# Designs tried in a protein design chat: VH-VL binders against Uncharacterized protein y4mC. Part 39

Target 1, 209 residues: Uncharacterized protein y4mC, of Sinorhizobium fredii (p55562)
Amino acid sequence: EDLSSQQQWPGTPLSRVEALAVLQTLNANLLSNASATLTLDRWCEAHRLAPPGSKIVAKHVQGHDKPANVHIRKLLHVGPNEPIVYRHVRLACGDRILSEADNWYVPARLTAEMNEVLNTTDISFGRAVRSLNFTRTNLTARLLWSPLPEGWDMSAELPVSSSGPLIPPPFLLEHHAVLKLQDGTPFSAVVESYTNNVLDFPAPLLYPQ
Below, E stands for the ipSAE of ESMFold2; O stands for the ipSAE of OpenDDE; V2 stands for 0.75 times the mean of E and O plus 0.25 times the DockQ between their complexes.

## First folded at step 19 (VH-VL; framework fv_teclistamab)

Design r4 (from g8 with light chain S92T; at its last look DockQ between E and O 0.48; V2 from the best seeds 0.00; counts 0 for: pae E 7.2 > 2)
Fold by OpenDDE, look of step 19:
Structure r4 (fold): chain C 209 residues (1-209), chain A 124 residues (1-124), chain B 108 residues (1-108)
Amino acid sequence: as target 1 above (209 residues)
Amino acid sequence: QLQLQESGPGLVKPSETLSLTCTVSGGSISNRDYYWGWIRQPPGKGLEWIGSIWYSGDTYYNPSLKSRVTISVDTSKNQFSLKLSSVTAADTAVYYCARGYRLFDWASYYFDYWGQGTLVTVSS
Amino acid sequence: SYVLTQPPSVSVAPGQTARITCGGNNIGDKNVHWYQQPPGQAPVVVVYDDSEKPSGIPERFSGSNSGNTATLTISRVEAGDEAVYYCQVWDTSSDHVVFGGGTKLTVL
């Protein structure tokens, strides 16, 4: 499946700096909030990625199961026989897929109502379990794409301006995290990959350029 | 059924660059679940990881080889490649390409499919 | 750098149980993976995540990991099990795939 965006950011040094700044802003917002869904709601609205009033919805990806491994079970403090549910979704802002997420969660640590909506609706995981007032422990956060080379802020050679637009890869950020109940009990492990659609808006116009 | 096949010259001169390509068939290289790696084995010796790449271009390299190694991916050809610069006799080995599987964290990163390997000899 | 230590060789008679160890500092906190490499062939994963087995791997193969030692156990050893076995981990401190030195299993 093609997760490419239709954004048209110029291939200039300035645009690369802008792209990095915007991406790092999103990264910071995602890392500072427990719910990626809510962060993306705000991002979607702020950058007009969908009609006003639009909310993030979870599009289920069917046909693939990823059973929890020993590492996930350790993270969730469960034994080998405790049921763990795998949920694979794409988080959509209107017609744009902003992220793809894998959730491994312990249904026994959720309410029956939460389990029901997770199994039967397109509600995002974060929204479904919002009432838990859960905390998020970020394990890893990676910038998968840098518009600028390592050391750009020092002596590294910067890319030459091109006549074409920037061409980011399909995924720009990856986060691994564990969600915990108020008492500290983990109930979900999550992998989130954020698509280049997060930048699918007009590049900022700075003057002078 | 997934298959990996190494290709490239079997002989490289000292100080030159070793170049290999791995062609993947029976599956797409563009999958966020997999990292595509290179592992080498000198004659009569053990396995040494060279590096791995995600289809997005994200790379991990063996620290001992990082300065000489470049791994790249071509999603349009369903291939990924290895370049090892400034080779010496010590770089003579069977080179394997492999698919690395990572479910969640890197703690569970292992290679579930391997190519048959290709011998590269460094000699003048 | 993180180091995995394996005995160079292990010998067993057919029908007996072979145990191949992989030593590493606090290796029990890591996930250990095992590969079988028959002579002249590419490696094949036989155990991953300490004790999990891929489909097609005989039940005779099992793995354990605790403390400073991971162990690959091969029960009812057959002639076809003769190979070099490698343990492998991911070192998070260096973002490095680490292989053991390999253990040659000889079936007497």
Scores: ipSAE 0.521, ipTM 0.828, lowest interface PAE 1.3, mean pLDDT 93
Fold by ESMFold2, look of step 19:
Structure r4 (fold): chain C 209 residues (1-209), chain A 124 residues (1-124), chain B 108 residues (1-108)
Amino acid sequence: as target 1 above (209 residues)
Amino acid sequence: QLQLQESGPGLVKPSETLSLTCTVSGGSISNRDYYWGWIRQPPGKGLEWIGSIWYSGDTYYNPSLKSRVTISVDTSKNQFSLKLSSVTAADTAVYYCARGYRLFDWASYYFDYWGQGTLVTVSS
Amino acid sequence: SYVLTQPPSVSVAPGQTARITCGGNNIGDKNVHWYQQPPGQAPVVVVYDDSEKPSGIPERFSGSNSGNTATLTISRVEAGDEAVYYCQVWDTSSDHVVFGGGTKLTVL
């Protein structure tokens, strides 16, 4: 079986429409679910981004911490002296990194068991704190790459076909959110950045009729 | 070791387009944490931000210059560029390229590495 | 549209403390960054996010930000601290980098 392929989409207006439609489908799925990991599990399976049966694997990234600033502390309703922990995780399906997640969280608002698991394993943040039954408040969600210009669906000038393949940049979507306990108390500020590997499958075959 | 180097003509005639390139070495321009900026400084005066670009092509421009400025990026060459059209003597300045570090929700944006700067003179 | 105001110059004796101010409406709600620009050189960030310091910046440099004023404080100033200092913010309402006018520090 074909376990990997470097799929490239044609550099045509049709491929750009397909890319936008697929990307916005992922965006909508992510925004409608509290768990990005579950959404990516389904995305990976549906698009065969890894061998059948593969699940999203988290990898904790260390060595380059991003300290919380005043803005993050305001989002979390904490003062300057409250301990905040930063955690950077890559989410992969097989050998494809699909996203990078940055969490700034308040350890005092988690259980001792949750903090131990977060400190000692590669577990994704959402899985570690699942038993909190947390809610998610989305602050921003934006495309980092627009395959088509603003107004493409009316009269805007479309990109011309290129001689080479469509080359998406390394990151395509970015979401900012706050995770909250059942009583509304914020406990984590999250930035989720989605890689171009989310499109690493053959362009849809749309036959003209 | 990250380094930024400005290059381009040091003399530009009025009404022409000023064109500069910044070459990034010792690091990748394709990084989600950084926006790449152009800042200028007229002789004896303060710093003026021209604009910034993310490697995906997303741009932000100084409103006072927006109608004349284009910033672009070429990730395959690890470079980003500035074009400033219809220049006058007021555009004479030292032009810096810089790496801008951004943080969550654009709460913070500052320039942690700068090029050495290049003087561009607008004169006939 | 957001404006940062700095005094054009500050003079201090060696070994004393210099305080360079950056004024702005509600600047205490913003993250303020400070750059040192020695004569003929590119700026170097010395304080970011009000009070954070990059690696290699001496302990005698510090920053604070409250109300309408941010302050860069340099204790035990040395002749080598002579430079122009700029404050800077990102203005979220206009998506615009704003620099102060610069303050020339003279060590006499």
Scores: ipSAE 0.038, ipTM 0.639, lowest interface PAE 7.2, mean pLDDT 87
ESMFold2 (binder alone), look of step 19: mean pLDDT 94; pTM 0.957

